# Designs tried in a protein design chat: VH-VL binders against UPF0128 protein PH1314. Part 45

Target 1, 225 residues: UPF0128 protein PH1314, of Pyrococcus horikoshii (o59052)
Amino acid sequence: MIKMLEGYYIIENPGVVPAERRFRMKDLKAWGYDLHLGTIEGERAYFISKTGERHEGETYIFKGKEYHVSRTQKEIPENARLLARIIIERGNPYLEVWLEEEDVKFPLTKEDPRIILKRIWEKEKLNQLLKHVRAVGLTTDFYKDNVFTQGIPLPYEEYPPKVRRVLREVKDIHRDLTGFGRFVFQYFGEVDKMHNYRLYWTLPTLHLFDIDIANEVDKVLGMLD
Key: E = the ipSAE of ESMFold2; O = the ipSAE of ESMFold2 at other seeds; V2 = 0.75 times the mean of E and O plus 0.25 times the DockQ between their complexes.

## First folded at step 23 (VH-VL; framework fv_lutikizumab)

Design s6 (from r1 with light chain D93E; at its last read DockQ between E and O 0.92; V2 from the best seeds 0.00; counts 0 for: pae O 2.4 > 2)
Fold by ESMFold2 at other seeds, last read:
Structure s6 (fold): chain C 225 residues (1-225), chain A 122 residues (1-122), chain B 107 residues (1-107)
Amino acid sequence: as target 1 above (225 residues)
Amino acid sequence: EVQLVESGGGVVQPGRSLRLSCSASGFTFSDYWMSWVRQAPGKGLEWVAYISSRGSTIYYPDSVKGRFTISRDNSKNTLFLQMDSLRPEDTGVYFCAKQRGYSEGSEYFDLWGQGTPVTVSS
Amino acid sequence: DIQMTQSPSSLSASVGDRVTITCRASQSISNYLTWYQQTPGKAPKLLIYAASSLQSGVPSRFSGSGSGTDYTFTISSLQPEDIATYYCQQYYEWPYTFGQGTKLQIT
C-alpha cells in the first residue's frame, strides 16, 4: 500500500501486529541465552541461562529455587516451539518467552524488551537500529533525520534511482517479513553527494527479535548513507 | 513517428563553447526524463548529463561538472546541452536519450537520437 | 561509482553459433541492467532491460540472464545482421555506467 501526500511518501502494510511469534535457536542464542532441559525443584522443566553461565550436570539456586541442568540443547526440540510475545503491564513493555512442548508451557523469561534488543543489536553490530530507535512497545519506532539543507521535499518523480530502491526494499520487508509496517519518508535531494532525507518507520517489536529481520531493517536504514 | 534529432555539433577550438539541441517528436516530451550520452572515437559510451521531466533535478558526472549545463524547453519539445571550456577529451558523438519512465524499474533508455558529432581541436 | 566490466572485448563467430557475452558489476545492481546493440554508424538500440526482459520488436534469439554482480547476454543463433558492438549498462544508481563494449564479428 503506497500513499503519497504533498512532500511525503508513505508505505503501509495494514496487516495485524501479531500477538505471538515462533523463534529459532539462532534467535535465542542471539538474545544471549542457552536453553536447558533439567529440573526445577525436582520437576522436569526447560529453562534458560546466560550463554556459558551454566553447564550440564550443574545444580544451582536461582530466585530461591533449585535448578539442575541435565542437558544443554543444541536445537529447539522437534516436539517443541520457542514462542514469545510482547505484553504491556502498568505502562511497561515486557518480552515473555516460553517453550511449548506438546501444549505444556515452560516459561523461560520475562524481561524488558529494550534491554534485550540493545543486547542483540550490539552483539550483531546493528548500528542503524541502535542509533535510530526512539520507542519500544507493541511496535518499535525508528526516526532518522539526515536533512542538512534548506528546502521543501521533492515528489517521487524527482527521486534518484537509489532512493527508489530503498522504497522498494521497505515494501518488500513489509510484505515478506513483517506483515505490518508504516514507513513515512521525505526526500530533499542530493547535496554535496549526500542524500538529504527524513524517515519514520514503525515495525512490530516482536519481529525485531528475529535476527534475520533485524539485519534486513538495519541494512535498509543505512542504504542512503 | 517517435524520434529524437540532435543538432549543433561541429568543430571548435579548445576553450570554446558549443550548444547542442535535441528535438523530440511523436511523444509527450514533458513527461520524460532526458539524458545526454557521448561516445569518443573508437571508444565506449559515457553518460554526461541528466534532467528530470520538469527540470527540477539535474545530475552531472565529475568529468563534465561545472563545464556542461543541461536544460530543456518543454513548450518547444527541445533538450539542450551547453558545453563550455571544451577540451580535446570532449571530442565524440553526442546522443540524447529518453528514459522509459519514472516508475520504479523504468529508468532505462528506450529511445536514442542519431547523434551529433563534436570535434575539439586546433 | 559502479564499474561495469565486459568480457570478452571482441569475438568472432560463425552464422548459427551461440554467442555469449558477460558483464560484471563492481557491486550488486539487483537486475537493473540493460543490453544495447550498436551497429557501425548508428545509435545504440535497446535489446534487453531488467537483465532479462526483451524489448518490444527485438528478435527472440537475444536473451539476458544473471543476478547480483554477474550478467550474461546470449545470441542463440548468430545472424549476419547481428554484427555490432554490444554494451551493458547499469541503471541501479547514478552515475549510470556502461561496460567498455564487446565487438562481435562474423568469420
Scores: ipSAE 0.580, ipTM 0.840, lowest interface PAE 2.4, mean pLDDT 92
Fold by ESMFold2, last read:
Structure s6 (fold): chain C 225 residues (1-225), chain A 122 residues (1-122), chain B 107 residues (1-107)
Amino acid sequence: as target 1 above (225 residues)
Amino acid sequence: EVQLVESGGGVVQPGRSLRLSCSASGFTFSDYWMSWVRQAPGKGLEWVAYISSRGSTIYYPDSVKGRFTISRDNSKNTLFLQMDSLRPEDTGVYFCAKQRGYSEGSEYFDLWGQGTPVTVSS
Amino acid sequence: DIQMTQSPSSLSASVGDRVTITCRASQSISNYLTWYQQTPGKAPKLLIYAASSLQSGVPSRFSGSGSGTDYTFTISSLQPEDIATYYCQQYYEWPYTFGQGTKLQIT
C-alpha cells in the first residue's frame, strides 16, 4: 500500500506483527551461539553455548546444573524447528528462543533483544542499523534525518531515479516479509551532491533476528549516502 | 504529430554564449521530464541537463555545471538551454529528449528531437 | 559515475545474420538499461527499455537480455535498414551515462 500525503511517501503492509518465527542455524550462529545435543542433569536435551565455548564430549556446570555435550549440531535437526518470539514482561522486551523437536520444546535462552541485536549488528558491521535504531519492542523503529537544507519536501514526481530505487527496495522488503511494515519518507532534494531526506521505518523486531533481512535493511538505509 | 524540434544552434567563438530552444507538440509537455543530450563529432552521447515537469528540480553533470542553464516554459511547450562561456569541447549536435518520469522505472528517453548543431571555434 | 562499456566498437555482418552487442556496467544497474539506434545524420531512436522490453512499433527481430552488470542486445536476422550505431544507456541513477556505441555495417 502506497500513499502520498503533503510531501510524504508512505509504504505500508497492513498486517499483524508475527507472534513467533522460525529461524535457521545461520541466524543462531549470527547471534553468537552453538547448538548442542546432550544431557542436562542426565536428561536428553538441546541447549546452547557461546560459539566456541563448549566442545563435544565436555561436561560442565552452569547455573547449578550439569551439562554434557554429546554432539555439536552443524545444522538444525531435520525434525526440529528453531523458534523464537518477543514477549513483554513488566514493560521489558525479551527474546525467547527454543528448539521444537517432534512437538517437544527445549528452551534455549531468554534475553533482552536489544543486547543480542547490538551484538549481531556490531559483528556484521551493520552500521546503519546501529546508528538509526530508536526503539525496540514488538516492533523496531528506525529514524534517519539527513536534511541540511531549508527547503520544503518534494513530491514523488520530483524524486531522482536513485531515490526511487530506494523506495522500490523498501517495497520489495515489505512484499517479501509477511506481516506489518511501515516506511515514511520525505525528500528535500540534492544539495552539494548530498541527498537531503528523512525517513522512519517500523518493522517487526522478530524479523531483524533474521541476518539476511537485517543486512538488507541496513543496505537500503545507506543507499543514498 | 508527436515531435520535438530544436533550434538556435550555430557557430560561435570560445567564451561566447548561445541559447537553444526545443518546441514540443502532440503531447502534454507539462507532464514530462525533459533533458538535453549532446553528441560531439564522431563520438558518443552525453547527457548535459535535466529539468523536472514543473521546473522545480534541475540537474547538471560536472562538465557543464555553472555554464549551462536549462529552463522551460510550459505555457509555450518550449524547453531552453542557455550555454555560457562556451568551449571548443562543447562542439556537437544538441538533442532535446523527453522522459516519462511520472512513475518508477519510466525515467528513460522515449522521444528525441532531430538535433541542432553547435560549433565552438576560433 | 556508472561507466558503460560496449563491445564490439564496430562490426560487419551479412543480411540475415544474427548480431550480438554487449554492454557492461561498472556496477549493478538492476535492469534500468536502454538500447538506442542512431542512423547516420538522424536522432537516436529507443528500441529497448528495462533491459528486455521492446518499445512499441519496434520490429520483433530486436531483443535485449541480461541482468546485474552484463547486458546483451540482439538482432535475430539482420536487415539492410539496420545499418546504424547502437548505444546502451543506464538510467539507474544520475548522471545518465551511455556506452561508447557500436557501429554496425552490412557486408
Scores: ipSAE 0.592, ipTM 0.850, lowest interface PAE 2.3, mean pLDDT 92
ESMFold2, look of step 23: ipSAE 0.492; ipTM 0.801
ESMFold2 (binder alone), look of step 23: mean pLDDT 90; pTM 0.897
ESMFold2 at other seeds, look of step 23: ipSAE 0.434; ipTM 0.780
ESMFold2, fold request of step 27: ipSAE 0.346, 0.555, 0.573; ipTM 0.747, 0.832, 0.837
ESMFold2 (binder alone), fold request of step 27: mean pLDDT 91, 91, 91; pTM 0.902, 0.903, 0.901
ESMFold2 at other seeds, fold request of step 27: ipSAE 0.563, 0.523, 0.573; ipTM 0.830, 0.824, 0.834
ESMFold2, last read: ipSAE 0.462, 0.574; ipTM 0.783, 0.838
ESMFold2 (binder alone), last read: mean pLDDT 90, 91, 91; pTM 0.897, 0.906, 0.903
ESMFold2 at other seeds, last read: ipSAE 0.181, 0.015; ipTM 0.646, 0.592

## First folded at step 24 (VH-VL; framework fv_lutikizumab)

Design t1 (from r1 with heavy chain Y102R; at its last look DockQ between E and O 0.81; V2 from the best seeds 0.00; counts 0 for: pae E 10.6 > 2)
Fold by ESMFold2 at other seeds, look of step 24:
Structure t1 (fold): chain C 225 residues (1-225), chain A 122 residues (1-122), chain B 107 residues (1-107)
Amino acid sequence: as target 1 above (225 residues)
Amino acid sequence: EVQLVESGGGVVQPGRSLRLSCSASGFTFSDYWMSWVRQAPGKGLEWVAYISSRGSTIYYPDSVKGRFTISRDNSKNTLFLQMDSLRPEDTGVYFCAKQRGRSEGSEYFDLWGQGTPVTVSS
Amino acid sequence: DIQMTQSPSSLSASVGDRVTITCRASQSISNYLTWYQQTPGKAPKLLIYAASSLQSGVPSRFSGSGSGTDYTFTISSLQPEDIATYYCQQYYDWPYTFGQGTKLQIT
């Protein structure tokens, strides 16, 4: 949905904020984890550890339980799905992650999404996301203010093609990748070869755990720099 | 009727200048981005210049940048192309073209003029 | 710049034939593509926009399809008046570049 207000250009997609989402081993590794098959208190289980912290054949105690690593997985098992969701408990957001093998669920972690997102963005050098994030909950808000001129916002009819390309990329991200999004934009013109603009972008937090989506959002945030 | 009519083409020696005009009628000229597009003999279409609806944004390809100047007079419904330092490779038919609309997704040409021939030789 | 490559550069066909022209973009253009018809000595005429949408007043024998980088223009049953050069143009990103053209003639 595109709505034009005086001085603003707004791109909204009325898609669905997902309750849960499937992820790849690539994403789990970007989150900073290894996936293991082994035992917990002698019972067959899947579980995670921080990358490089535990090795095949290792037995260890964690939070009062005995873990044994039989195999460190290189890929998500063919009969399994890596799943995650964002939940809010007593006002705090959590990323819950589990592996579902056939119909059996193996809880992997429950952690503050801000910690994991920062880890991802630092590791992958997603500098626009790092610099411009404002809030993280069920949705994540970005704000960028790159205005250095005394001018007033230009009407949409005067947006140069490069700026219109950014708006197309945002529309494509909402339609093809996130399903839902809200992008609020003001453009003040180009001064000394620098675009003067302000933006606010709200996206579903769960999708930002997909490293390819995070990379596309970071790229678009920097397109006018 | 809705139309674009070009004028001002001709035969000219290299290094000389020409000024093309495009007269618009039958639509609100000031609402639309306008363009000049040229076609060398036996060749395809090449954009030459773009100008925003109020004239505040202008683009040229490197092949004509610094030599050509697009402008418009919205009170007279007229688009102009000032062509300086003309070269033989500027030879072709020059078309005036209107973008379909003012919004995203409308950046293609739905109205073209008949074209005005420009020959740069000798 | 996004490069647009048309195939074939020239073709001959008989009245009644199905004619297909392809246009390949150097990157995905998300269906931001037009097809123009240009008869000799005339200005280009818009036939199709948004890859598959038929411009008002254009005969239904003309159609467009495709996605991503690969697009196709089809004349379902060639008529004598369809002899022209056909151009694709992307309008996804600036500059809005044209294909080199496909010259269509009758056998």
Scores: ipSAE 0.011, ipTM 0.586, lowest interface PAE 9.5, mean pLDDT 89
Fold by ESMFold2, look of step 24:
Structure t1 (fold): chain C 225 residues (1-225), chain A 122 residues (1-122), chain B 107 residues (1-107)
Amino acid sequence: as target 1 above (225 residues)
Amino acid sequence: EVQLVESGGGVVQPGRSLRLSCSASGFTFSDYWMSWVRQAPGKGLEWVAYISSRGSTIYYPDSVKGRFTISRDNSKNTLFLQMDSLRPEDTGVYFCAKQRGRSEGSEYFDLWGQGTPVTVSS
Amino acid sequence: DIQMTQSPSSLSASVGDRVTITCRASQSISNYLTWYQQTPGKAPKLLIYAASSLQSGVPSRFSGSGSGTDYTFTISSLQPEDIATYYCQQYYDWPYTFGQGTKLQIT
């Protein structure tokens, strides 16, 4: 980690933001989808629908193509992987999700990650993430300004133990959960039982689709409230 | 040599006051958090007060809050504990302790004084 | 507060014996744990930090291990000068609490 003379404390893991990530059925369900095996225009395929929208045995038309649901999956098939990546097209981020069965890829969705993240965060009541997100791309930026009484930033040597504990939690998230991150922090002290601080936190967007990681980040963002 | 030396202990009656001092040498005193830790006869260790390097952050347990005051004079390399309204349960040896470091992960005590005995009895 | 429970509260052993003391935290402390030695009439002395890291100048017969909530302190071959009370302390979260101590005696 790097400290600056201007009263900032920085926790940085300069690792690599992964291009793609494997996910579990738990994650897909948290995103609001069911996974089906069936046919699209008579050809065997995997596809998704919104949770509860389509049922086994159903045939329906979507975007001009005929879908038939043979089985709704309870788990990711043993010979398959659920994969996703973030891509940027014309300045806009997209979450691409697919199932890879052996060497065959079945595209599942391509959707604005902000829409899916908002849906997850609302459902799971991750209010710190909702309130403080600033930008979503290959990385996601959070900014929190909790300064009620402005003053000169304190040096780390004067940080209370609880504030130091927050910094330890951030370091552990970068090391153990995300493999990359940048956390920029200023602390101005406690006035009227309120911690006065400002923070910027940059994390890999793809990891925020793992509900357990999202929950940890939300908890840490609120630790000094 | 790197050391901490406590002084000011003694035998006093309940309700009286004592002022403890801790003299530091052999290190840059103003860089480190300091603590008072006490030990009742035959008992374990109990923290009593913590003070930050510049003195801007101070902590007490409920058992001494409002009665004890920790302070420091960085120009004299000295830590103080003002103990008012003393009770029999405050009896024990009072140690001065230095936190290991200024960085994250160094919040343990790596240097202790010899201690100064305090007895509160009628 | 994070409670630190040491076991046993006292024990007796002979010179040369292997001695093991445990410390259990009321929640995970991620290896933010120290072991102190206190000889009779003296101040505590730091032996081990970060659960397993030996402080400079401490004999190699002392060691620490563990993770999560469960930590172990070991003296591989007890020496006469090791007669003391041993304390664990967590520095994971405020307040940084001590175990109640383990008094080591010679049989």
Scores: ipSAE 0.005, ipTM 0.546, lowest interface PAE 10.6, mean pLDDT 89
ESMFold2 (binder alone), look of step 24: mean pLDDT 91; pTM 0.902

Design t2 (from r1 with heavy chain D31S; at its last fold request DockQ between E and O 0.80; V2 from the best seeds 0.00; counts 0 for: pae E 3.3 > 2)
Fold by ESMFold2, look of step 26:
Parts: structure tokens; sequence; C-alpha cells
Structure t2 (fold): chain C 225 residues (1-225), chain A 122 residues (1-122), chain B 107 residues (1-107)
């Protein structure tokens, strides 16, 4: 009989994740948006549209309000910050995004993070994330089952070098990039030139909207393939 | 004194077998991964077999897979290499080597024996 | 397999010279690289591990540097006893692989 914790390797970083996170223009563009300066009902505002949907000089009606695009921004204004947070409403997650210019907040969007993440991962060809995501909320869960034999998991002392490299990379991601995470791993050996392993990886959803972090996670998920 | 001593090398005909031994002393043999490395005359080095401290993880490169078998007897502090279906290209000096440690980043080999010569020719 | 390309294949230098040997990996090996010294008729001796860390008992004239795919081994002031063949080796993944070696001769 297998004991409850026997045969698992667990990597946890118990750090505290900020309630909100600052993002760059490259992240907003990866999410599929343009940032505009203009007016809403004649009042100066920042707002977004889907990339390429609206142009400088355009006036349009959206949800009963008149928008005018004065300038499409190429970068986040120097006196502003692009901010986002994950909120849960009636059991559903939302990515809430705004621009803060000095002390004024300009709401930009509130959307299902699952839709935006899928869009990013498809565009950026992050196939490991697409294939192995299982749940998205305040945290995002990945599950990968690459076990094709019936056997008992090996202890860490018996792990081959490449498997240990994966575990090192996970520790580095938790420490340097996300601040916290939980990685649960089992290794069953190499059979027919294939590593047999199972993993469960929980990461903060907000950090996965940083395209550089998303790329690193995708790379690590594929290291044993 | 920490040392590794290889034995069992010799001259054999192609298709024959040979068994190499490596005796370890001066350290806790059962705590360390071990390997065999060969060097053809006038040529570079090639890793040919790896075995974990408890023997649960073993690796062979394609050049020897299916013909060579690495094993260990931790009660005798001895590493073995069974070489079957020997070919002329297996000719060389065979070294046993000890891994530095068993933690992440310590997977390099830091102690080598003096080697045992193997010649495969008609 | 990760291929290690070492340059030059042979090198002659005078006592006191700075000697540099380079090694390139076919993929990033994240500093999982050793340098070995082998004198004729002897087993290889570990000099450098983790690309830049000096093995205990190795003279300080030996050093290593580099990252990613490109690594360098340096002897700051060549000594007569340094006549040997030098090998780089990656230990990032199996099989561990060596460069083809650099035969160092003293003028």
Amino acid sequence: as target 1 above (225 residues)
Amino acid sequence: EVQLVESGGGVVQPGRSLRLSCSASGFTFSSYWMSWVRQAPGKGLEWVAYISSRGSTIYYPDSVKGRFTISRDNSKNTLFLQMDSLRPEDTGVYFCAKQRGYSEGSEYFDLWGQGTPVTVSS
Amino acid sequence: DIQMTQSPSSLSASVGDRVTITCRASQSISNYLTWYQQTPGKAPKLLIYAASSLQSGVPSRFSGSGSGTDYTFTISSLQPEDIATYYCQQYYDWPYTFGQGTKLQIT
C-alpha cells in the first residue's frame, strides 16, 4: 500500500502575492488590445479597443456612449501605470484592468481571464499551457500526466539529471518570477525513451498575464518531452 | 585513502564478452552514482553507462545499449560492466568514475580510476 | 545528444603566457559544464565545475567563465606542468558529452 505522501516531490514557495500587478504595453498588446487617449461623452479618458478595430480620429458609439479617439498610444504614458487584478464574482473570475494616471483611474476592461489567457497562448504558440490548463481562478492549475507504465514512483535520489533540471527551473520560477506556487511531481523512470511522470502545478493567475512569465512556464512544462 | 581500481580488461575477439570490475574504497560507495567512461586510442572520452546509488536508475547511450550492462554490489563496494557482443570500436581504456554528490548541481564526476585497457581484435 | 565543440584542437604557448580554450554547446546548458585536464597515460582530473567554480586543490591560475552555449577556460600564466589535453564536458543531460579536446604544448 502506498502511503499518502510517498513518491511525491513537492516544491512550494509560500510568498505573498500583491493584490494587483503592474503590466507593460507589450502585455496589453499580447492580450489583444490597443490603448487610446480621447474622450468619452466629451470628457478626457483612456480606453481600449481590440487591436486594429478603432483608429485615430474615429468617433463611434459603444454601449450608448460617444467615444472619440484622439491618439493611439505606442507605450504606456510616463505618468501612468497599467494595472490589473483578479476578482471573483458569483464564483466566476474576472480580470479587471485599468490605467492610473497620477491619481485618476481609467477603467479599461473587465473580462473572463480564461478567454484572454487562451487568446494569448494561441497567439504566442504556448502549447503546453493550452494543453495542460485545468482550472483558472485566483490561481491557475496545470495538470500533465505522461505515465504509460504501471510502477512505483522513484525517490528524488534516483532522478536522472534532466528531471532535476526541471525541478530547479520550477524553484527558480517560484522564487524569481511568481513569488509563490505549488508544484507536485512524481517520476516513474524512462521507458521506451520517454520520461514517465505526472505533475500538478498551481500558479497565481495574475502573473500568467505577464507574457515573459507565461513563456517561461510553457518552456518548463515541455522540458521532459 | 579514496580510490577506484578497475580490473578485468584484456584482449578479446569480436563477438566475445568481457566483464570489468571497479573496487571502491575510502568513501561510502552506496551513497554515490557511478559511471563507466571509455577512451579509444588517441581519441576523446565517451560516457558509456550510468548507475544510481541504489541501482534503480540506469542509462546507456545508443552506441552500447543492449550490449553493455552496468551493475553494482553495494555490500562489496564494487561496480561492474558486462560487455557483450564486443566490436573493434569498443577498444579503449575503460575508467570508472564517482559522482561528486547526490544533490542538485552536484551531478558531475570528480574521482576517476586509472583505467583498464580493453582491446577487441582478431 | 548535446554536442560540444571545442577550439582550438591544439595549441603551443610559452611559459608565462595566458592560454584560452573555448567550448560551444549545441544548446544552452545553464552552466552545467566541467573542465578536465588529462596528462598522457593518466586519468582525467577535474579542474572546474559549474562553468566557473574551482575544484579544491586546483591552482588559482586556472579559471572558467561563460554562460548559455559559450564557455571559456583560461590559464592565466602557463606553467611547465600544464602540458596536457584539456576537455570541456556538459552535465546538463545524458549522455554527458565531451569536447574533442585541446592538446596543449609548451614551446
Scores: ipSAE 0.495, ipTM 0.804, lowest interface PAE 2.9, mean pLDDT 91
Fold by ESMFold2 at other seeds, look of step 24:
Structure t2 (fold): chain C 225 residues (1-225), chain A 122 residues (1-122), chain B 107 residues (1-107)
Amino acid sequence: as target 1 above (225 residues)
Amino acid sequence: EVQLVESGGGVVQPGRSLRLSCSASGFTFSSYWMSWVRQAPGKGLEWVAYISSRGSTIYYPDSVKGRFTISRDNSKNTLFLQMDSLRPEDTGVYFCAKQRGYSEGSEYFDLWGQGTPVTVSS
Amino acid sequence: DIQMTQSPSSLSASVGDRVTITCRASQSISNYLTWYQQTPGKAPKLLIYAASSLQSGVPSRFSGSGSGTDYTFTISSLQPEDIATYYCQQYYDWPYTFGQGTKLQIT
């Protein structure tokens, strides 16, 4: 829903932040991992390692257990799903990742999502996300303050066309990509060929692990620069 | 009848000034963005100034920035273009135009006046 | 500035022919595109907005299509009164810019 309230323009899609989400091999690789089929202490399992760290036929010890790599996967197996969720424990967020093959779950990792997101954003050169992220939990907050002079926020009817295009892109991201989001915007006009604006954008953290969604958000954050 | 009528064109020497007017009738002038567009003889069209409904947002392309000033008087339903430091390349027919609306996607201009000719020559 | 490249610059066709004019933007303009008709000595007349939406009172033989950077204007069956210059224009961002025009003549 679009709401205009006393110098603010607000775009929000209310709903439930998804508890878990399916991901592609492309996303796992962007997170910095290889997926392996092999054994852990002699039992068949799927597991991950850092990209390029382990190879087919390798046997190694990790946290007191013996791992053997039978095959490094090029794609998620057709009978399996790569799944992840965000959990909060003692106030700290964690990304839990597992592979579900039929009805059997293979835990892959449990890590601080901020570390993985930073890795993705650096690798993909998503500089707006890097610069403007302020908080990461079940949702991720971005804050951008590009106001260089004092002034009164303009109403929507006074917005130049490019500013309106940004608001349209945000609406499309909420509708087509994330399902949930809240975008709070103020526009102060153009000074010295620079748009003066302030924004706050809340999105589901889990969706930002989809590299295509991350790219679109980064693009929109930079549209007025 | 919804109508825009330009006036104030003429023949002037380079470096001189000219002020164009556009009278609006048949619609609520103060609710719409307005603009000026020019067309050189035998040439295409060029937008030269935009002004928001309240006059707080204004834009000029580089070709006229610093020389042209757009303004409006909503109480008189009149749009103005003050043209200073005129050059021969400013020669053309000048049209005023009304934006369709303020909702998303309605930012195109759908009503044009008949134009007023401006000639800048020595 | 977003440049609009229109082709052809002129064309001749017979009454009843299908006429196609193309317009390419230097960047994606997300269907923020109008088509205008201009007869000599008159102001441009809006025919199509939002790339494909027909303005009220415009004959149905006129149509528009396209997306991204590539847009097409079509007259399905050319009529004698369609002799004019046709312009595309983007309204994605300031300054709004026109194609150079297509002069349409009937043989």
Scores: ipSAE 0.562, ipTM 0.829, lowest interface PAE 2.5, mean pLDDT 91
ESMFold2, look of step 24: ipSAE 0.481; ipTM 0.801
ESMFold2 (binder alone), look of step 24: mean pLDDT 90; pTM 0.897
ESMFold2 (binder alone), look of step 26: mean pLDDT 90; pTM 0.895
ESMFold2 at other seeds, look of step 26: ipSAE 0.449; ipTM 0.791
ESMFold2, fold request of step 27: ipSAE 0.471, 0.393, 0.340; ipTM 0.799, 0.775, 0.747
ESMFold2 (binder alone), fold request of step 27: mean pLDDT 91, 91, 90; pTM 0.900, 0.901, 0.894
ESMFold2 at other seeds, fold request of step 27: ipSAE 0.497, 0.545, 0.000; ipTM 0.804, 0.825, 0.533

